VHH binders against q9y6x5. Designs and how they scored, part 335

Target 1, 379 residues: q9y6x5
Amino acid sequence: LPPKLLLVSFDGFRADYLKNYEFPHLQNFIKEGVLVEHVKNVFITKTFPNHYSIVTGLYEESHGIVANSMYDAVTKKHFSDSNDKDPFWWNEAVPIWVTNQLQENRSSAAAMWPGTDVPIHDTISSYFMNYNSSVSFEERLNNITMWLNNSNPPVTFATLYWEEPDASGHKYGPEDKENMSRVLKKIDDLIGDLVQRLKMLGLWENLNVIITSDHGMTQCSQDRLINLDSCIDHSYYTLIDLSPVAAILPKINRTEVYNKLKNCSPHMNVYLKEDIPNRFYYQHNDRIQPIILVADEGWTIVLNESSQKLGDHGYDNSLPSMHPFLAAHGPAFHKGYKHSTINIVDIYPMMCHILGLKPHPNNGTFGHTKCLLVDQWCI

## First folded at step 14 (VHH)

Design wf47 (framework vhh_5j56_2)
Fold by ESMFold2-Fast, scan of step 14:
Structure wf47 (fold): chain B 379 residues (1-379), chain A 127 residues (1-127)
Amino acid sequence: as target 1 above (379 residues)
Amino acid sequence: QVQLVESGGGLVQPGGSLRLSCVASGFTFSGSDFYAIGWFRQAPGKEREGLSDISGSSEGFTSYSDSVKGRFTISRDNAKNTVYLQMNSLKPEDTAVYYCAAGEYVRGSDHWTYDYWGQGTQVTVSS
């Protein structure tokens, strides 16, 4: 019987929430599993980029999902949260569910993970749900567990995605302890429901389960706005993405646009594409625009208006506020082991190892996750 | 087809109270964590401002702008697919057209979007 893996994402689950709030169900999960306290995500620290990095092991410049809003100058195509189903955007990498389906007689199942409702390299997840935010966690869980228990060929890789605590993090901000406490308690209860459902169905003992997230969250404020209209007139550029990383496509000479932007605010950095810091691994893709603006943590770029966001992400991936965690339980994982930090791109080769798959070339390092696994020697 | 209908506006004296109602049709408001009904107002010569919202989740998470905290209370009747705004201690500066709007959060949006709006109901606070 091939090994089985369920990968669960709670969007926007900042790592230090684990230290500031009580999670009885998650703590019981970790007690007989592993915890990675910080996962260093890829830049930019956004939902679609980081979810695709988890399942490909690639930096954004390599997998091609470089933002939640993108423009490709060669094809004139646009990508957004409302227009994400064109395979063109996803075809620069091979996600793990495609590899899982093509290397052996295996199926994949998906409840709302970004990309799973798109045919990538002519391969779509064997079982999937089209993205619909109105579908409850319970319905997503019911479908995933049904597919894990009743499929032929067997579902060996399954994904489950939930939009919280990201949705509430944006609305209330991570410093709203009253509202965030309620949201995080609900998430912990959902984790309890997940574990209970898997136990009732006889899946728990033989299933590897990873609970992780794509990024964190930081507090924003009306006192921390960068008004781009004060820097440059709209006639000089096309705006591809706004905040906190603005993607600028010049309508005039690039150097002239750069000169208008470079000293406009002490709270953002302005980069010509070739000057983007190498540590971001955010340069070698046609979907990265000629000029990017990177706001300092907690600062919001606006167009002559107020912002209603009280929390945001997308900031520098060296910031601890942008980091998620990873918890895992199952036959592949040690019990009661805590690890400090891995890179988000390391998750993919670890998952390939657990499933017995040959990974596609990737930016992860299997050695970084060896200490989590029972069949590996940490020393 | 999403439709919202406001009612309950009118003329009231300073310190008075009004209850606004918003009836939603074309969607089930309750039962989704990522749906919300919000109340907004627009005073003459000013931009539209958000006042309060309530989520469709079982918890019914609520929020309030600083200008109305402690004076306004949002609530819902799930059986009637209706959201209420109870407005107490009304002030002349509360004079505006009041709108309800249906909001949604989707993965990757990074904000709640309010794309469906009622026609508005006039609230006038005047001695």
Scores: ipSAE 0.773, ipTM 0.894, lowest interface PAE 0.7, mean pLDDT 92

Design wf48 (framework vhh_5j56_2)
Fold by ESMFold2-Fast, scan of step 14:
Structure wf48 (fold): chain B 379 residues (1-379), chain A 127 residues (1-127)
Amino acid sequence: as target 1 above (379 residues)
Amino acid sequence: QVQLVESGGGLVQPGGSLRLSCVASGFTFSGSDFYAIGWFRQAPGKEREGLSDISGSSEGFTSYSDSVKGRFTISRDNAKNTVYLQMNSLKPEDTAVYYCAAGEYIRGTDHWTYDYWGQGTQVTVSS
């Protein structure tokens, strides 16, 4: 029988939330499945880059979605908002749904996962929903389960994306226990609804389900602002992306711009592109700008104004606050197994193995996830 | 075509009460987790201050700034596409123009965007 996989993302679900709040439905899911406590994401720790890394197994410099706002120096195209549907931005990698449809001659289904409403290498998800934030979790779930049961060729890979707890993390900050507890309880209830729906439709016993996220969240403050306008005049550069990683395209001599920025704040690091730390794997792509500013955790880069954000992400991927988790259940997975850490790029080769697909060259290591799988020997 | 219209402002004595209404037209915010209607105020020479919001979700999650918590109550009537701000125990410091605004969250933007604003309604707390 062909294996089936549903990949679910709750945007901005910091791993540490699992320790500080009650998740009875998620706990029941994990009890009969596996939990990876921390997933080390890719830099920058943002939604579109990390969602694309999950489904390609590639660092951002390799898959080309390097930020939520981008400029490509070779073609001079601008990625004007994070929901740009120009295939140009997505064509530097082959996501798993494309491989699933082309390699195994099977269908894919998608509810709002970044990239799934875009034809990539002339292939779009067999079933998909155009991105619309007003569409409820219930409607997304109804469409996914309908497609899993009523497709020809059969849907073997499905994705489901939900914008919380990221939306509330930005609004309230992760340290607002009153508001975050309400949001996280609702997410747990949605997980309960998901499991109940799959059981009622007879899908639960034979479906592999992964619940994960793209990044975490850290607390921001009006007391932790870096005013870029106090460092440098707007006439000297074009701003491609602002916070917490600023992407600077100089209009004058690069060294002059760098010198104005390098000592402006003790709470940001300023890098010439060639000096970006190798551990970030954020250097070898034309969409990465000549100067990159990286704010310290909890600091916000602004342009002579206050910030409305009480929470943010995009920071150094070594920070535990930026890490999501991964939970999984199904015939491919052990029951009651807990694992400490994997890299987010490791998810892709694991999913390819579960689906019987040959992975495209990628930055993940299958050995890092083998202990989660029943058909693998974990020494 | 999206429009917000505030009403219910006026002159009131300290300790009094007012109920502000915000009628939304050209869109429906109810039923969406990623829509909210917020109340803001701006006094002369001060920055605009956020006071309260209510989500479009079925739960209607509410939030309040510390300056108004316990005195102001936000509510909604989904059938009328209207949001209310019940203001009790009003103080002279509450004197300001009160605005309602429609907020939306879109994946990858990393902030709630309040693109649609009413014209405001004056609240004056004075004897």
Scores: ipSAE 0.790, ipTM 0.913, lowest interface PAE 0.6, mean pLDDT 92

Design wf49 (framework vhh_5j56_2)
Fold by ESMFold2-Fast, scan of step 14:
Structure wf49 (fold): chain B 379 residues (1-379), chain A 127 residues (1-127)
Amino acid sequence: as target 1 above (379 residues)
Amino acid sequence: QVQLVESGGGLVQPGGSLRLSCVASGFTFSGSDFYAIGWFRQAPGKEREGLSDISGSSEGFTSYSDSVKGRFTISRDNAKNTVYLQMNSLKPEDTAVYYCAAGEYIRGKDHWTYDYWGQGTQVTVSS
C-alpha cells in the first residue's frame, strides 16, 4: 500500500552532540539507516521558522514565519504567543501534511509539531494534538502509533515533536557536560522506546522514520551582553524581537535610528532591511522589520539587565553550532550510509518524493538528498 | 493561584547543617518535564545567585552551582509537592536569604521563566 513516513524532531539537537556523547539507541538506528552529519538550517535559526521550513521547503521570507516573535506592518498584527493559532501567520505556505491530504486519499497525524494545531488553507492534520508541553513523550508516541496503525484513510505522514534538548540547552548551556550528558541520555532512551514501540506494533519494517532537529545551541555568558539601552533611547523605536536577532520598528526617522545603532557594539551587525546579506534569504517579507540587529555567536542583546540564559540559538546559519543533524531509517533509505551536509529546505522535496507527492514550488534541491535513497542513482 | 513557601532557615555554626523546605500550592511541579523548582540565594551587597534546581516529571533531574556542589543536595517529595535543600558543611559565605522559585520552559521564548517566588528564608552561618 502507500508509503508511510514519521518525521521526528528533538528541538535544539546540535549536530556535534553526536560526536561528544554516547547514543547507543540512535547509533543502532543509524547503523541500519542513513546519517547526515550537518543540516544547514535557515536564518534566523529559531524554532518556529525552521520547523516550518522543514515541512514547506521554503526560506523564512517565503513561508512567512520569520521569527518566534513577529509584527506584520500591513495588517498591524502581533505574533508573540507561543500558542497563537491565527492561520494568518501560517497561510503564506502549504506544509506537507496539507499537500498529503489534498493530493491523495490519505490522512496526516501530528503530535505537537509547530503549526499542526492550526488550520492552514482551511486544512488541519486529520489527527492532531493541541500543543501542551505537559503531555509526555510517551503519550505523544502512543497517539502517533495508534493513528499510524488504525486510520481510514490511512495515515501516511505523521509528525512527532519533543522540546528537549532545547529546554536544557538554554538552562545549562551546551558546554555543561554533566547536565547535558544526562539530558542527551534520556533522549537516546526515548529513541530506544520509539523504535521498540514501532517494532512491537509491526510498523518498523515498512515505515520510513526521519529523526532531525530545527537548530543547534551555543554557549552564552553574562560576560557577553550587548545593552541596547546604551545604544538608543527606547522612545525612538518599538522592539518586535530582541535576541540574538533584534527586530527594530522605528518611531522616528529610520536613518536616525540606524545611525544611533550602527557603531554601538563591535559584537553586533546592524542592517537596514535592504542591506541584509543575500545569503540569509531574509529580506522579502512584510514581517521583517526595517532594521535588524544580528549579535555575534554567544552574545546576548539585553535591555539594561543581566541574562540567566547559558545557551541560545538564532545566530548566523553558517555557524556549525547552529546546525542539527538528520538520521533516517526505512524502506526508502540506504543502510549504513553517511552524508556530510544538506540544507534544511532539502528535506521537504525528499519527503514529497518518498510519499509520491508533487511538491509545491520550494527552495530545496532534490539532488542534494538522492544519495540517501535506494530508488535513486547517487551520481 | 501559585504559591511557594520556604521554611527551615536559621542560625548555624560553621561546618553545621540545615535543611530548607519549599512547599508548592496551586500546581503540581512533577506533572511536566518542563517545570522546575529552583533554589536561589542573595547575600548582602551581592546579586541573586542560582544554587540548584530539580526538574522532570518522574526522574527529577538535578543541577548544582559550583559553589555548593558536593555540600548541598536537592530532593523532592512528589506526594507532598515539596522540594528540599539539604545544606551540609556550611560556611560563613553561605549567609544569605534563600528563595525557592518555580521555573517553566515555554517553547519559542528561548528561556526558562521564574515567575513565582517565595518570600525567602534567612540563613546565617556564624561562629
Scores: ipSAE 0.705, ipTM 0.848, lowest interface PAE 0.8, mean pLDDT 92

Design wf5 (framework vhh_5j56_2)
Fold by ESMFold2-Fast, scan of step 14:
Structure wf5 (fold): chain B 379 residues (1-379), chain A 127 residues (1-127)
Amino acid sequence: as target 1 above (379 residues)
Amino acid sequence: QVQLVESGGGLVQPGGSLRLSCVASGFTFSGSDFYAIGWFRQAPGKEREGLSDITGSSEGFTSYSDSVKGRFTISRDNAKNTVYLQMNSLKPEDTAVYYCAAGEYIRGSDHWTYDYWGQGTQVTVSS
């Protein structure tokens, strides 16, 4: 029987939450599996970019999903608010579910993972749900487990996405211990439901399960706003993305726009595209705009308005507050092993190894994850 | 299809109380983790301010802005598809048109988006 893998994402699950709250179900999962305490994600630390990096093993400049809102200078197309289903945006990479279906006679299943409801290189996940936020975790789980048990060719790769704790992180901020405690307890209970469902169906001992996230969360405030309108008149540029990484398309000379922005706030770094730090791997794509602004942690860029969000992400990927974790259980993984840090792009080649797939060229390093795996030498 | 109707506004003296009601139709937020109804206000010459919201989840998660925390309480009656804002210890600074709005969180939005708004109800706090 071919190996099977279920990849689960709880959006915006900051690694540090594991230290500050009790997760009895997740802790029981980890006790019999592995934990990576920090996953260093890609820049920018946003939902769509990082979810696509997990399943392609590529930096954003290489896979083409460079933000949740994008403009392509060559085709003049706009991608807005991550609800765009045009395959054009997704075709710069080959995600693992496509490889799974094309290399082997195998099926893939998906409950709401970004990109899975879009045909990519003329291939869509064999079983999928169109994105709809009103669909419960239970319904997503019911569909995934049904497809894992009742498919031909067999489902060997499945994904499950849930929008919490990101939705509440934005609303309450990560420092709201009362509300975050309640949200995180609910997530732990959902993990308990997941494990119990897999046990009930006889899948638990033979299924590899990865629980991870795309990014963390940091506290924002009305006292930490950068009003872009005080820096530059909106007639000089088109705004492609706003906060905390602003993507600026100049309507006048680029140098003039840059000069108006570069010293406007001590809490924002301003980069010409060619000057974006190499460590971000955020330069070589037509969807990256001529000027980007990067706010300091906890600062929000606004257009002459207040911000109601108390938490945000998108900040520098070196910040621990932006890091998620990774936990895994199953026949491929050691039991009771803890690892400090991997890169988010390392997840893809590890998953390809587990599934017996030949990975497409990628930015991950298999060696970084080998200590998690029972069939690898780790000393 | 989504419609919101506010009621319960009026004139009150400082230190008084009012209960606002928001009746929702055309959507079922009850039982949905990513739908919310929020209360907002706008005073003449001021920006619109978010005050409080409540989710459709079974827990009914609530939020409050610092300006109203401890004085205002949001609640829901799922059978009536109605959200209430109990306003206590009212101040002249609370004088505004109060709006309810239906909000949704979608992956990648990075904020709760309020696309459907009621017509507003006037609250005046004065002698």
Scores: ipSAE 0.782, ipTM 0.895, lowest interface PAE 0.6, mean pLDDT 92

Design wf50 (framework vhh_5j56_2)
Fold by ESMFold2-Fast, scan of step 14:
Structure wf50 (fold): chain B 379 residues (1-379), chain A 127 residues (1-127)
Amino acid sequence: as target 1 above (379 residues)
Amino acid sequence: QVQLVESGGGLVQPGGSLRLSCVASGFTFSGSDFYAIGWFRQAPGKEREGLSDISGSSEGFTSYSDSVKGRFTISRDNAKNTVYLQMNSLKPEDTAVYYCAAGEYIRGSDEWTYDYWGQGTQVTVSS
């Protein structure tokens, strides 16, 4: 009957981990499916922004989730807690699960994908779990597969989110081969469990499965700190977001704040909002602050203190270290096909095509993903 | 409601051994991938230093700082909700107050936060 799609995210899964570690279960998945080696994500390369870009096909300035911590100057609202369920933050776009539920008597299911526990345009995922990091991968998988198999109207779009390898990437850094190999081995085993569960339940042959991520990870160090307090007194501004992209709301003249910051460190770029590079597509939203600081890869912006994180992301989206990958398997996808790169915003129109949904206007290009699909020509 | 209670500190000679214990209450850290128990110390006149942690995951992922790697071993007893730090080949430089802390990770936080700390236990290494 209707096509079905399960979208899985392993947060912070840097694309080149695939080349530096062994993934027997993921490689078996790819052997009978497709691999996109690099996905160019949106700026800033953070969890909430990129997860929302995957399901809307929009740049952050267009969908409104512009950071993990943000301030809206028009309404004076603050967002900095993953449990903040105010629909205001999410209502500038229509995610695919909302479109799925509204077009053709279909249900959506969600295990903790960002935004799925929030009513967006008065529509919440038909089946969902409130965010709780204590819930195991197995429990998330059990709920998703139960809903895929036992729902009326049928669940045709399902999402599954897991916080690794992002959590360990921050703690150990991507250069810690001992700890990262153990974490990535566990993720590969979870992928094996996912495939085996779908096979056992009779879902595998008729379900499209996408495994992807929102961003990568780069190594940080106590030797690569930018002390913002040495640049400017904190009485001159309100800090909305700190690192590696600092969002500055001036308390005095904007030009004066900019002049104090612009030459403070050789390892960060300072932009007035209107001067942010066009290639970032990070300018046209009230939640983007008047001054943005962008640290160089591996540099951490701090307030007169040390940082404990050994890995971070949020950096320039042109950096390969910030790129995730995409693997997919199912009746919509070719078998054994490898593709070099797509844009993360291209995932949304591809998913709409697979599900037979009319996409909302978006920044993705369907042509970029045609070679992955059996019903399309890539000449 | 989360509470950590440390024990096992004391006076020991250089080259000696001690085992510290940390009993957690108010949560079950075992079986949660995004909870960890860590050991920290603060030596006289120095900043607080992270030494070792162990995850609540089934694998029990462990880490060690360079200063203690090969001499200290972290372990857990899930039935007692307790984490141990076995300290061998102790040096005068290991003299410090040792703290147990509970860490957690939440999507989008970009860091592990240690919001719950024990009272500390004194370890003195001297002749």
Scores: ipSAE 0.773, ipTM 0.889, lowest interface PAE 0.7, mean pLDDT 92

Design wf51 (framework vhh_5j56_2)
Fold by ESMFold2-Fast, scan of step 14:
Formats: C-alpha cells, sequence, structure tokens
Structure wf51 (fold): chain B 379 residues (1-379), chain A 127 residues (1-127)
C-alpha cells in the first residue's frame, strides 16, 4: 500500500499559544510524534500566500499568490476572494496534490485548503469541497476520512483546513486570555475528534498526519493606527491592499508618490519595489506593486477611520508572533522528538519525500526536516 | 430577502431598563461558527459604536464593549429567530439609535463584516 499523508491547517495558530494554554489532545498527539516549535513563514504573513507556500515549497514571488488581495499589472486582473477559482492566479506553481495525481496513479482529497477547488495546470484535486465557511469541521472531517478509505485509485494526499483561531484572533486579539482560552479549547477538542475518527476507522497507525498553520497573530490597538489619508490624497494612487502591508499603484509619477509617503509615519517602512529587503524574497513578480508599505508589529494602516481588528498578521516574517508551529505523527515520523525551527517552504520537500514524489524545483531544504523522519540519519 | 427588524426602544429614566429585540427573516441566526449577530449604536455627531455580538456557533460565544460590559446582556432564541439586548442601569450617555446587524467572517479580508442592517430603534435616557 502506498504511503498516505493528511495535512491539517488551523489558520492563525500562533506558536506560543502552545506554551500559554493547555492542549491535552494536541499534547497526546505530540508525545507519540514530533513537534517543531516555530515555523518561519514567508513574507507577507497572510493566509493565501503561506498556504500556497506550504504545498509548493516556493516563496510568494515565485508561486504568484503574493497577497490575499492582488492586482496583475500585465493582464489588468484583480484577485479577490470570489476570484480564487480563476486558474490564472494559481498557475505560476505546481502544488503537491497536482504532482501526486500526475506522477503516480494516485488520488488527492481536499476539504477547503486554499487552491484545491481550482484546476491548476488543468488538474483539480480528485475529491474536493468548494470553499464554504458554513461547512462544519465535522462535515469536512467526515468527507476526508470517507475519501481516504473509499477511493480507487487510492487517496494518498489529503488536506483539511479550519478558519480558527484566525477569525477569533482578529476579533479579540491574541492577548484576550478569556476568549482565546475558549476558542483554543474548542480547537483542541476538534483535534481529539480527528484522532478518534482516524482510530475508529483503522487509519491511525498507517497514516502520516501533519498539523500546522500558516501564520501567527499579534495584538493591535486603536492607539496604534497609521492614517494613510494624512500622508497622501486618494487621487494620487490606487490601493491594492491596505494593512499591515499596503500595496500602492501610483496614478501619477512613482517618485512623487514615494516622496509623499516615505517619512509620513515612524511606524511604517516605505519601499520602492526594487528596494524591498532581499530577505523577504518579495520582488520578482508582476503582482507586487511599485510601492509597498510595511507597518511595524501591532500597527494598523487605515483610511481616516478606526480599525475593527484587535489582532492581525501580515507583518515581518522574522517576528516570533507571526510564526506557527508544526506537529506530526505517523509511520514516517520519530516519536517524542522536538525540533526548534524550520522554514515553511521546507514542508513541501519533506512531504514529497514521505509520498515518494519527485519535487518540483523549490526553495525548501530537505536537510532542515531530516531529523523528524525515521528513514533519515540524524543522530 | 434578508431583513432585520428592531423593536423595544423608547424613553426611559436614568437607572431604568429596556430589552431590545431583533427579528430576522430570510435567514437563520444559528448554525455557523463564522456568523454573528451584533448590536451597534450611533449618537448624533458620533461614529457608529459596536456594543455586543453573539456567534452562530452552538456555544453562542458573546462579546461586549467596555462601555456596556456588566450592564448589557445579549441572548438569542433560535426557535423565534430573534436576538435580544437586555439593557440595565441605563445612563443619559446611552441615548442613541440602536441597530441590529448580521455579519460573517470573510477569510480573504480577515474581517468580520456586517452587511445586513436593521433600520434602527431610538433609545432616549432622560428625566
Amino acid sequence: as target 1 above (379 residues)
Amino acid sequence: QVQLVESGGGLVQPGGSLRLSCVASGFTFSGSDFYAIGWFRQAPGKEREGLSDISGSSEGFTSYSDSVKGRFTISRDNAKNTVYLQMNSLKPEDTAVYYCAAGEYIRGSDLWTYDYWGQGTQVTVSS
């Protein structure tokens, strides 16, 4: 029987939540598996970019999902949540489910992972659910486990996505211990349900399971706002994305727009596209706008109004508050091993190794994850 | 069509109580973790202020702004498709038009957006 892998994402699960709250079900999972305490995500630290980096092993400038809101200067197309089914946006990379279906006579299954309801290079996940936030975790889990047990050719790669704790992180902020405690307890119970379901169906001992996230969350405040309207008039630019990374498309001379913005606030950095720091790997794509504004941690860019967000992400990927974790269990993984840090792009070549797939060229380094795997030399 | 109808406003003395009701038609108030019903108010010359909301999840998670915490209580009756705001210890500064709104979490926008609004009900706290 071929190796099987289930990749689970809890959106916005900040790594240090593991130290500040109790997760009895997740801790039982980790005790017999592996934990990576911090995953260094890609810039910008947003949902669609990082979910696509996990499954392609590429920086955002290479896979083309450079933000949750995008404009392509060559084609004049706009990316919105409703446009995530246009293959144009997703075709700059080959995600692992496509590789799984094309290299081997295998099936893939997906419950709501970004991109899985889109035909990418004329290939859509063999089994999938169209994105709909109203579908319960239980229904997503029921479909995934049904497909893992009842498919021919066999489902060897499956994904499961859940929007919490991101939704509540935005609403309450990560420092609201009362509300976050309730939300995180519910997530831990969902992890318990996942493990129980896999055990009851006889899948647990032979399935590799990865539980991870795309980014963390930081506390925001009405006292930490950058009013872009105080810097520059709306008539001078088109706003492609706002906060905490603003994507500015000038309607006038680029240098004139840059000069109006560059010293407006001590709590944001203003970059011409070619001056964006190399460490971000965020320059070489037509969907990256001519001017990018990067707010300091916990600061929100606004248009002459208050912000509804008490928590946010998208900030500098060097910030520990932006980092998720990775936990894994299964025949490919050691038991009781803890690792400090990997890069989010390292997950893709590790998953390809587990599934016996030849990875497409990518930015990950297999050596960074080898100590997690039983078939690799570490010590 | 989605419609929200508020009732229960009026004139009340300082220290008094009112219960506002929000009746929905064209949709249900419960069933999704990423759906919420909220109460907002707007006084003349001021920005609209969020006061309280209740989630559509089975747990019915509630939140309150600091200005009303301990004085106002939100609740729901799923059988009547109704959300209530019980307002106690009312103060003159609570005088405003009170709005019920239906909202959802939008993954790509990272926002809880309230797109469906009632017409509002006037609450006046005065001697």
Scores: ipSAE 0.723, ipTM 0.853, lowest interface PAE 0.9, mean pLDDT 92

Design wf52 (framework vhh_5j56_2)
Fold by ESMFold2-Fast, scan of step 14:
Structure wf52 (fold): chain B 379 residues (1-379), chain A 127 residues (1-127)
Amino acid sequence: as target 1 above (379 residues)
Amino acid sequence: QVQLVESGGGLVQPGGSLRLSCVASGFTFSGSDFYAIGWFRQAPGKEREGLSDISGSSEGFTSYSDSVKGRFTISRDNAKNTVYLQMNSLKPEDTAVYYCAAGEYIRGSDQWTYDYWGQGTQVTVSS
């Protein structure tokens, strides 16, 4: 009787939204489960890096998905949404669904989690949906629950991804109470639909469910722009990623490019790769460019243009605005327990424990999540 | 392939009204939370600014920029695959070429991208 786990991500769900809006369905879920109020994500606080850190337990420099836009100087390959299916980008780590399929006789299922539509170390999720933003939450949920009930070997690990509230956070900004309240109410209703579906299918009592996110969101403004074109001409560098962390590949001497950038704005930090702060764990990978620019919270780096973006993320991972939460329910979890903080890399070894899998070497600490679990001593 | 055609522009006096139409072809407008049709404008010597959008979701979520909020109303007719912009209390500052555009949100893009644009329709607010 293998244990089962469904991992759900609502992209860009800032932890303090839970304090500022009502979530009746999520609160009912938490009442009979556990809540981690803050999850300290990895730097940079972006979608692809953090989703891959959740399922590998590794910092970005170790798993190789170092940004949502990447360049590898050795192979001259570029990573974007159009190129995300190249296994080259994903092969520096082994995600949990691969481990799940290779240990014992088990299957995995996936609805749109980053990396699940890619063969990684020659192994693709047993059941998956190719990424398509037009596919409804209901269709994603229908496929996941069908696979959880109708699979041989049994699906023991399943993932479900939804792009909100990230999409609306970018469009409206997290401080737009009118628009954000509508979006967050819809998400809470989707959580209600998820719980109801699992109950009607007889899955609810025996399935472990984790609801989490990859990052938060902060307010941006037309009054907080850093115009990179005022610092340096395009002829001196290739731009790999722009905002709020710019990845700079020099076309001339690196020191000359650094000197043009280092005093350009009081609202960004400029780092040579070897000078990137150790606390970021963002240095030891060929996909990290020779110079990175890190904007201060709420500041947007632009190329001689305005930005329509009212919310953004990618900023310093010490910022509470960048933190998501984690809620969980199921036979592995205590009921009515609240925990303050874990690291996002701690989720992977916890999930391996729940599934009875031997984890690959990782940066997480199982001890940080022990108090959430019924079969562990909290002392 | 997505094609958008605007109509309804023209000359109007300050305080007047116009209704712009955007007819879409080559796609089904409704049905996705991450699809939107938006209205934008560009005045001489200014950059293009976003004014309003309507989502492809069943709820049809709408948004408005502060410059037009309370004066402009966006709506859709899914059967005609058409999006409208009702413009009331027009000011000389509203003089611009008005564009409709089809937008999508994709995971990891960190912004809505408007890749398909109409040719534009001129709106002139003058005595």
Scores: ipSAE 0.796, ipTM 0.906, lowest interface PAE 0.6, mean pLDDT 92

